# Ledger of designs, part 348: VH-VL binders against q0atu2

Target 1, 119 residues: q0atu2
Amino acid sequence: MLDKKARIRTSREYRNVFEKGKRLSGRFLIIYYVENALDNNRFGFITNKKIGMAVIRNRIKRQLRAIVREYQGQVKNKHDIVLVARAGIGKSSFEGMEKDYIAIMKKAGLFARNANKID
Key: E = the ipSAE of ESMFold2; O = the ipSAE of OpenDDE; V2 = 0.75 times the mean of E and O plus 0.25 times the DockQ between their complexes.

## First folded at step 16 (VH-VL)

Design cc32 (framework fv_daclizumab)
Fold by OpenDDE, second read of step 17:
Structure cc32 (fold): chain C 119 residues (1-119), chain A 119 residues (1-119), chain B 106 residues (1-106)
Amino acid sequence: as target 1 above (119 residues)
Amino acid sequence: QVQLVQSGAEVKKPGSSVKVSCKASGYTFTSNYMHWVRQAPGQGLEWIGWINPETGYTRYNQKFKDKATITADESTNTAYMELSSLRSEDTAVYYCARTDEWYGYMDVWGQGTLVTVSS
Amino acid sequence: DIQMTQSPSTLSASVGDRVTITCSASSSIGYMHWYQQKPGKAPKLLIYDTSYLESGVPARFSGSGSGTEFTLTISSLQPDDFATYYCQQFDSYPITFGQGTKVEVK
């Protein structure tokens, strides 16, 4: 589980990222990201009913949290980042989600240069 | 059911202003962003802007930044769009449309409001 | 701005025909949405996220594509399908629509 400090928690915080952040689309995910005034990164996760039933949505969120946690140390500091699960993500494997996340984060330039990035 | 009901047709003189309303029902008004879209006679759809009804934060298409002012009243679940300095070219049907801001498609539309500008 | 060009602008077809509408984006986008509009009515969401049907939309509709090229397909045109169709992107601001494709009776 992500540290409490590493989580976007309020609706206002989420919408701030949407309104002021940059957006990049992947195969299964869209990320919104914006610099914050903190010394740490915060992550948010968005799903809707079009992804599937609550059990599916919860599984997707759990998987995305695991992915984010795995690579958290490699992400540049001082960012709020929201992961939006798109309709097709329910058909993807965990590995597919991970690959998509890495690709998007690389494209966004959010991985630190000195981090142990997956090439 | 979710519904958006717009104010009636308007006939205006050049140089005047018009304010169109869009009343939402069947859902929590502040839970979704509200778009405004223009459609000139026989033409396609043009995005004007959106508003966050919770905070009043807006984003405009640059084409309409000096033409349209979008507001919202949470107490009445109503979004508004005011058009200023009306010209004949502003003659169009104007739609409000609800969206989940994270996904960007408009799933519920008002019935449209015809604004006719003529001398 | 991302410009989107639909083709054709007008399409004449008969009931039972297979109809394909294309939407070309001036730059690569992640997802395309499609709307159906009938005369005197507001647009109706038809397809979201490139290939997923909105609730109540018949299975004869389908969407596909990636990058800059997207398509809406009606496998067997029905009388209720004669309308104008619009593609829409929200990959970047401003949000933009295609110019529309009118599907009319041959």
Scores: ipSAE 0.865, ipTM 0.944, lowest interface PAE 0.6, mean pLDDT 95
Fold by ESMFold2-Fast, scan of step 16:
Structure cc32 (fold): chain C 119 residues (1-119), chain A 119 residues (1-119), chain B 106 residues (1-106)
Amino acid sequence: as target 1 above (119 residues)
Amino acid sequence: QVQLVQSGAEVKKPGSSVKVSCKASGYTFTSNYMHWVRQAPGQGLEWIGWINPETGYTRYNQKFKDKATITADESTNTAYMELSSLRSEDTAVYYCARTDEWYGYMDVWGQGTLVTVSS
Amino acid sequence: DIQMTQSPSTLSASVGDRVTITCSASSSIGYMHWYQQKPGKAPKLLIYDTSYLESGVPARFSGSGSGTEFTLTISSLQPDDFATYYCQQFDSYPITFGQGTKVEVK
């Protein structure tokens, strides 16, 4: 579970990330991201009705939150990041979503250098 | 039933301005962004810009930034597009279209408004 | 701007034919949307996010592709399918459309 402070909560805050942010598309995910003026990262999750029924959308949201939480320590601080689930995400495994998340975050330059290893 | 209903055809002289309306019904007006797209006779589609009806924030195609002004009125669930300094090459059918902003597709379109510019 | 080139610009076909329309982007993009437009009508969303059918769109329509090359396929052309088709990207601003492919009766 992500702490309340680490979550984007309002429509206006989500749309700020959309309007001012950069975007990058992966296989199962699109991210929108912008540097914030806070002392912490915040994450948002978009799963539109086209992904599938509520049970599928809820599963996807839980899995994405778990992935984000697991890798939170590697993310450069002071960013608002919105993860948008692509229509095909329902066909992915947890591992597939995790690999896509890592790949897209690295491509965006949002993972801290050497965050998970010593020199 | 989700609908976008546009104002009727206009015939304008060069140098004048025109304001086209797009009235939304069947959904929460502020929940989606609204695009404007034009199509010159026998030609393809050209994106003008979009508006966030919740805040009034707009984004324009650079080609149209000094030509088009997009606004929205929440009290009437109506989006507007004004074109200034009309020239004959502005003769086109103008469409409003509702978007899923995170993906950028346009799922519901108005019927179109023909604007004819002639002397 | 990302330029979208559709091929062919005009296609003559008969009912029952398999029709394939291609859309080539000037740079790599993540996904593509497709629209159908009939004379005198507004465009209608057919396919979103490269390969997913919009609600109410017949199963004979399909989409695929990645990078710079995307395709729209109609597996068995029906009389209602004679129309102009447009691809659309939102990988970057401005939003751009292909020039259109007109599918007309042979």
Scores: ipSAE 0.778, ipTM 0.909, lowest interface PAE 0.8, mean pLDDT 91

Design cc33 (framework fv_daclizumab; at its last fold request DockQ between E and O 0.94; V2 from the best seeds 0.90)
Fold by ESMFold2, fold request of step 18:
Structure cc33 (fold): chain C 119 residues (1-119), chain A 119 residues (1-119), chain B 106 residues (1-106)
Amino acid sequence: as target 1 above (119 residues)
Amino acid sequence: QVQLVQSGAEVKKPGSSVKVSCKASGYTFTSNYMHWVRQAPGQGLEWIGWINPETGYTRYNQKFKDKATITADESTNTAYMELSSLRSEDTAVYYCARTDEWYGYMDVWGQGTLVTVSS
Amino acid sequence: DIQMTQSPSTLSASVGDRVTITCSASSSIGYMHWYQQKPGKAPKLLIYDTSYLESGVPARFSGSGSGTEFTLTISSLQPDDFATYYCQQFESYPLTFGQGTKVEVK
């Protein structure tokens, strides 16, 4: 659902965000973010086996991609952003993940204006 | 079985240096960052720094940036920490510990290496 | 630096007791990791992300908390639980541990 150019693809790209970026913790998510040299944003998604089996991890990633797509128009360009699923994310509703994402992204200063859910 | 095996205890004179090794087995060495942590006799745990074993990129606790040098050798699945200009205050057990860099917990620890600095 | 203060520093307890260890952070953090260390051994991960047990950790261990206050609870202390416990934050660099809580035989 994210365009090919809007995704972080390689281990090196992911680790650059970890090594050079800032980190913020939310209820269900951690975000890492760093300015990039592109004209667009890129998004990455991290789960690990402590989250659950592959089916659960894939469902979580799919839900997070949907949230990112919904709000991508609000995000300031030129950032690489990695969403990391916390251990408790499986207990969250989609709405809970969405609210957490909005709060973290606002705290990071990555939204241009106050974000509301868009149609 | 995942394990980290450290080099043996060392007794050193003040002003000398020591290089502690940490050999990883049972997992892909470059899949995880490696921490170094010290524990002075009767004291708690202090974080020294971490290394990305794929690239050699490091981050240090500022307290140790002029004391410790962390390296890794992918060809031997071994991380190293060198302590320079040893003083009696550097007497401690030094641990290597594997982490999932995105989450920050240290899930596998080496057995520890006692470094004793004695005049 | 985020300072982590554990309370108590030493706790004398008997087998069967309920044990509670508190970790107080100098500023708000999102979650806490806990480690158990027995004499002469390396620390081992006990609880990650505040309340989740590492594989092989008995159900008598639990964790909770948010903001600046976190707790580790042992519901019924067993002989294997006499050890030193450390909390650890990953909110900001440098990573810091609490000073430790030694749980010893009464």
Scores: ipSAE 0.850, ipTM 0.923, lowest interface PAE 0.6, mean pLDDT 92
Fold by ESMFold2-Fast, scan of step 16:
Structure cc33 (fold): chain C 119 residues (1-119), chain A 119 residues (1-119), chain B 106 residues (1-106)
Amino acid sequence: as target 1 above (119 residues)
Amino acid sequence: QVQLVQSGAEVKKPGSSVKVSCKASGYTFTSNYMHWVRQAPGQGLEWIGWINPETGYTRYNQKFKDKATITADESTNTAYMELSSLRSEDTAVYYCARTDEWYGYMDVWGQGTLVTVSS
Amino acid sequence: DIQMTQSPSTLSASVGDRVTITCSASSSIGYMHWYQQKPGKAPKLLIYDTSYLESGVPARFSGSGSGTEFTLTISSLQPDDFATYYCQQFESYPLTFGQGTKVEVK
């Protein structure tokens, strides 16, 4: 799980990222991201009913948090990043979500070009 | 049942202003952003802007930034759009539409308000 | 601005026909949405995220596509389907719609 300090918590904080941030589309995910004034990165996760029932949405959020946690050391400092799961994500494998996340983060310039999984 | 009900048709003189209302019911007003879209007679759809009803924060299509002012009143669950310095080319049906802002589709629309600008 | 061009602008068809409408974007789009509009009425969301049907939309409607080319298909046209169809993107601001495709009785 991600530490509390690494998580976006309030509706206003989420919407600040949406309103002020940049957007980048992937195959199953969109990210919204903006620089923050903190000493750390914060992540948020958005799903809606169009993805599927609560069991599916909870699985997706859990898997996305695991992916973000694994690669947290590759992310450039001082960003608020919101991952938005699109309708098709329910059909993706864990590996598919992971590859999409890495590709989007690299394209956004938030990862080094040779970013790797934290062991 | 989610519903958006707009104010009635308006006939205005060139140079005047008009304020169109959109009353929301059947959902938590602040949980969704509200768009405004226009459609000139016989023409297609054109995006004007959106509002976050929780904060009043707005984003406009650059074309309309000096023409339209979008506001929201949480106490009455009503969104407004004011058009200033009306010209004949502002004659159109104006729609409000609800969005899940993270996804960007408009799932519920008002019935439309015809604004006619004539001498 | 991302320009959305629909083809054809007008299509004449008969009940039972397979109808295909295309939407071409001037830049790559991740997710396309489609709306149906009948004369004198507000648009109605038909398809979201390229290929997913909005609740209550009949299964004869389908969407597909990626990059710059997206398609809306009606497998067997019904009388209720004579309408104007619009594609819409939210890849970047401003949000833009295609010019519309009017599906008319042949």
Scores: ipSAE 0.843, ipTM 0.924, lowest interface PAE 0.7, mean pLDDT 92
Fold by OpenDDE, fold request of step 18:
Structure cc33 (fold): chain C 119 residues (1-119), chain A 119 residues (1-119), chain B 106 residues (1-106)
Amino acid sequence: as target 1 above (119 residues)
Amino acid sequence: QVQLVQSGAEVKKPGSSVKVSCKASGYTFTSNYMHWVRQAPGQGLEWIGWINPETGYTRYNQKFKDKATITADESTNTAYMELSSLRSEDTAVYYCARTDEWYGYMDVWGQGTLVTVSS
Amino acid sequence: DIQMTQSPSTLSASVGDRVTITCSASSSIGYMHWYQQKPGKAPKLLIYDTSYLESGVPARFSGSGSGTEFTLTISSLQPDDFATYYCQQFESYPLTFGQGTKVEVK
């Protein structure tokens, strides 16, 4: 589980990232990201019923949180980042999601220069 | 039942302005963003902009930034689009359309409002 | 702006025909959405996220593609399918649509 301070919590915070952030598409994920005025990063997760039943959506969110937590220490500071799960993500493996996340984050230039777990 | 009901057809003279309304029902008005889309006679679809009905925050297609003003009234579940300095080229059917902002597809459309500009 | 070009612009076909519509994007996009519009009516969402059918859409419709090339296919055209189809992207602002493909009776 992500630390409380590392989570986007309110609708207003989410929509701020959407409205003012940058967007990048991956195979299973879309990420929105924007700089914040904090000393830490915050992560949000978006799913909808198009992905599947609640059990599936909850599984996807759990998996994405695990991935984000694993690489959290390697992400550049002072960003709000929202992960949007696409409809097809339910058919992907955990490793596939992880690979997609890493690829998108690299493309966004959001990993720190000294990151060493992203190969 | 989710639906969007737009105001009736308008006939306007060049140089005048028109304000089209879009009343939402069957869902929480502020839970979705609202798009406006234009379709000139015999032509395709053009995105004008969207609004966050919760805050009034808007984003426009640069092509329409000086032409259209999008607003929303939460108390009446109604979105508005005002067109100024009307010209014959503004003759078109204008649609409002609901969206989940994170995914960008428009799943519910108003019936459209024909705006005719003629001398 | 991301420009999207559909081909063909007009397609004449008969009931039972296999119909394929292509949408080419000027830049790579993550996914494509498709709409169906009949004369005098508003567009309706047909396919979202490249290949997923909106609720109520018949199984004869399908979508595929990646990068810059996307396709909408009707396996066996039915009378109810004569309409204009539009592709749409939300990879970047502004949102853009293809110019449309009119599927008409041969």
Scores: ipSAE 0.923, ipTM 0.955, lowest interface PAE 0.5, mean pLDDT 96
ESMFold2, look of step 17: ipSAE 0.823; ipTM 0.914
ESMFold2 (binder alone), look of step 17: mean pLDDT 94; pTM 0.959
OpenDDE, look of step 17: ipSAE 0.892; ipTM 0.950
ESMFold2, fold request of step 18: ipSAE 0.843, 0.805; ipTM 0.924, 0.911
ESMFold2 (binder alone), fold request of step 18: mean pLDDT 94, 94, 93; pTM 0.959, 0.959, 0.958
OpenDDE, fold request of step 18: ipSAE 0.915, 0.917; ipTM 0.950, 0.952

Design cc34 (framework fv_daclizumab; at its last look DockQ between E and O 0.89; V2 from the best seeds 0.84)
Fold by ESMFold2-Fast, scan of step 16:
Structure cc34 (fold): chain C 119 residues (1-119), chain A 119 residues (1-119), chain B 106 residues (1-106)
Amino acid sequence: as target 1 above (119 residues)
Amino acid sequence: QVQLVQSGAEVKKPGSSVKVSCKASGYTFTSNYMHWVRQAPGQGLEWIGWINPETGYTRYNQKFKDKATITADESTNTAYMELSSLRSEDTAVYYCARTDEWYGYMDVWGQGTLVTVSS
Amino acid sequence: DIQMTQSPSTLSASVGDRVTITCSASSSIGYMHWYQQKPGKAPKLLIYDTSYLESGVPARFSGSGSGTEFTLTISSLQPDDFATYYCQQFNDYPLTFGQGTKVEVK
């Protein structure tokens, strides 16, 4: 499970990342990201109704949280990052989402060089 | 049924200002951002800016930052756009449009308001 | 600003024709949205996120593309499809539209 303090929770906090952050699009994901003034990273997850029914959206959010948690040790500290699922994500494999996440985070310069993968 | 209803056509003199309204119904007004887009007669679409109705935060196309002021009144579910120092080249149909801000598509549009600037 | 150039600007076609409209971006973008506009009416969302049909849009419409080249295709043109079509990006601010492609009767 992703730690409570590592989660973006309120509409206002999500929209702050959207309004002040940079964006980068991948194959299945869009990320919005901004440096924060906290001592840790925070992650948010957006899936809209166009992706599918609530069951599908909840599965995708669960899978994205698992991916984020697995790689949290590689993320440069003090960032708020929102992952937005693109319309096609429901047809992706878990591996496909994971590869896209890694590629986007590297392109954004958000992965630290010597970080460790978490099981 | 989601609907955006705009105020009626305006004929204005050069140098004056105009304020166009866009009343939303059929959805939670603060759940979506609202764009303003213009279309000069026989021409294409040009983005003016957007507003977050929850906070009043706005972002403008740099071209319009000193021309347009976008506001929202949550108590009446109405977005507004005021244009100042009107010139003949401001003659256009002005549209409000609802967006899913994370993706940037505009899924519901107002009917448009024709603003004519003439002596 | 990212400039969106549509080809062709005007297209004459007959009912039953396959119509293809291209949108070229001045820099690489992740996805494209497409709108249809009929005379005297507001634009209507047709395709979002490059290839996905908005609810109620007929299956004869399709979208594809990546990088700088995106395409809207109408597989078998119907009378209701004579309209102007616009692409739109949100890879960067400001949001920009193509100049439009008018699909008119031959």
Scores: ipSAE 0.835, ipTM 0.923, lowest interface PAE 0.7, mean pLDDT 92
Fold by OpenDDE, look of step 17:
Structure cc34 (fold): chain C 119 residues (1-119), chain A 119 residues (1-119), chain B 106 residues (1-106)
Amino acid sequence: as target 1 above (119 residues)
Amino acid sequence: QVQLVQSGAEVKKPGSSVKVSCKASGYTFTSNYMHWVRQAPGQGLEWIGWINPETGYTRYNQKFKDKATITADESTNTAYMELSSLRSEDTAVYYCARTDEWYGYMDVWGQGTLVTVSS
Amino acid sequence: DIQMTQSPSTLSASVGDRVTITCSASSSIGYMHWYQQKPGKAPKLLIYDTSYLESGVPARFSGSGSGTEFTLTISSLQPDDFATYYCQQFNDYPLTFGQGTKVEVK
């Protein structure tokens, strides 16, 4: 699990990212990201009922958190980043999600220049 | 049942202002952003802007930034759109529409409010 | 702005026909949404995220596409389907709609 300080927690924090941040769409995910005034990154996760039942949504969130946790050390600092799971993500494998995340983050330029990422 | 009920049709003179209301029910008003969309007679749909009812934060289509003012009253679950300096070209049906901001589709619409501007 | 161009603007068809509406975006977008609007009524969400049907929408409706080209298909047109259809993007501000496709009786 991500550290508490690495989590976007409040509705206001989430919506600040939405309102002020940049947006990029992937195959299964959309990311919103904005610089924060902290010395660390914070991550948020959005799912809705259209993805599936609560069990499915929770699984998706768990998987996305695992992916984010694995690569968080390679992400440029001082960003709030929200991952939005789109309807099709329920049909995706973990590897597919990971690949999509990496692709989007690369496109966003959010990985460190020397980051060792999976192609 | 989720429902958006808008105020009645308006007939206005050029140069005047009009304020349309949109009352929400059946859900937590602050949980969704509220869009305003216009449709001129026989024409398509144009996005005007949206509001975060929780904070009052708004974003406008640049085309309407000097035309429309969107507000919300959480205490009455009502969103408002005021149109100023009305011209004949502002004649249209105006819709409020609920959205999950993260997904960008409008799943619940008001019935529309016809605003007619004529000398 | 991302311009959305639908084709055709008007489509005459008969009950039972297969109907296809296309929406072209001026730049690549992630997802397309579709709405149905009948005269004197508000738009109704039909398809979201390119290919997923909103609750209550008949299975004869389907959506597909990627990049800049998207399609809405009605496998077998029913009397209730005569309406105007709009595509919509939220890939970037401002949100934009296609100009609409009116499906009318032949």
Scores: ipSAE 0.877, ipTM 0.948, lowest interface PAE 0.6, mean pLDDT 95
Fold by ESMFold2, look of step 17:
Structure cc34 (fold): chain C 119 residues (1-119), chain A 119 residues (1-119), chain B 106 residues (1-106)
Amino acid sequence: as target 1 above (119 residues)
Amino acid sequence: QVQLVQSGAEVKKPGSSVKVSCKASGYTFTSNYMHWVRQAPGQGLEWIGWINPETGYTRYNQKFKDKATITADESTNTAYMELSSLRSEDTAVYYCARTDEWYGYMDVWGQGTLVTVSS
Amino acid sequence: DIQMTQSPSTLSASVGDRVTITCSASSSIGYMHWYQQKPGKAPKLLIYDTSYLESGVPARFSGSGSGTEFTLTISSLQPDDFATYYCQQFNDYPLTFGQGTKVEVK
């Protein structure tokens, strides 16, 4: 995450994305996304115990946060986006997660029009 | 230790209503959504809807929108489903199921409640 | 609505047989879950996220697939495995199950 205002922080905020948002599945990730009423994006991250032990789950969250931070400038504003790590993600590489994120964000239409055109 | 215990079988007349209960134990009731699923005699499984037990917010399969009302009481860790205007085709076993909502699977099921509608 | 068609609807098999059940979705989906239901009992989660076994599920069960085609395989059928099996998606609303596959004694 780039800064604190770009984070989904409360259970209520997360559940709003689940309850109101669209979802798309990739190879290692599921994303849920919904328009918000802010001037910025917010990102959230979900893992569960089936992914692995706590050290593995924490590593995956750190990697996903790094990926989101790297591409945050391409994301259309005014969206709450939750990344859900699928069970197989522990066997992926950082590059595999990154590729999957790029593909699913393009499919969702969440990259800025100018950036999508260049890509 | 996680359990969902449902109320007992019911025999009802057409035009009446029934309220099935589902008492949760062994986990934090508000940490998961509760789903309701029905199974008519000799038939498969049909999803009815879910409830966010913290807020009472619900989502329904359109097929059941005018038939079923799902509620929850977090003080007693109990979810409810009321079926109105009962008809013979509403005869079925009704299950509650806890879901991991972000991943979309039902990991714990109640034992089922048979509702029989006959004259 | 995403329709799920299981094949076969009924399967007659003997102990020791390899059993394969397919689940076809009407549109592409990202994952599939599988449940076992024995007579008079609630369904039980077997496989989540296409290929991962729920805790306590024997290793003879496996799952695979992507897109519109998914399979559940029992490598060597045991007496405890005679049951009805359901696939389930929640990639989009409404949540749907396949119609079920009953695995019975040949």
Scores: ipSAE 0.767, ipTM 0.901, lowest interface PAE 0.8, mean pLDDT 91
ESMFold2 (binder alone), look of step 17: mean pLDDT 93; pTM 0.958

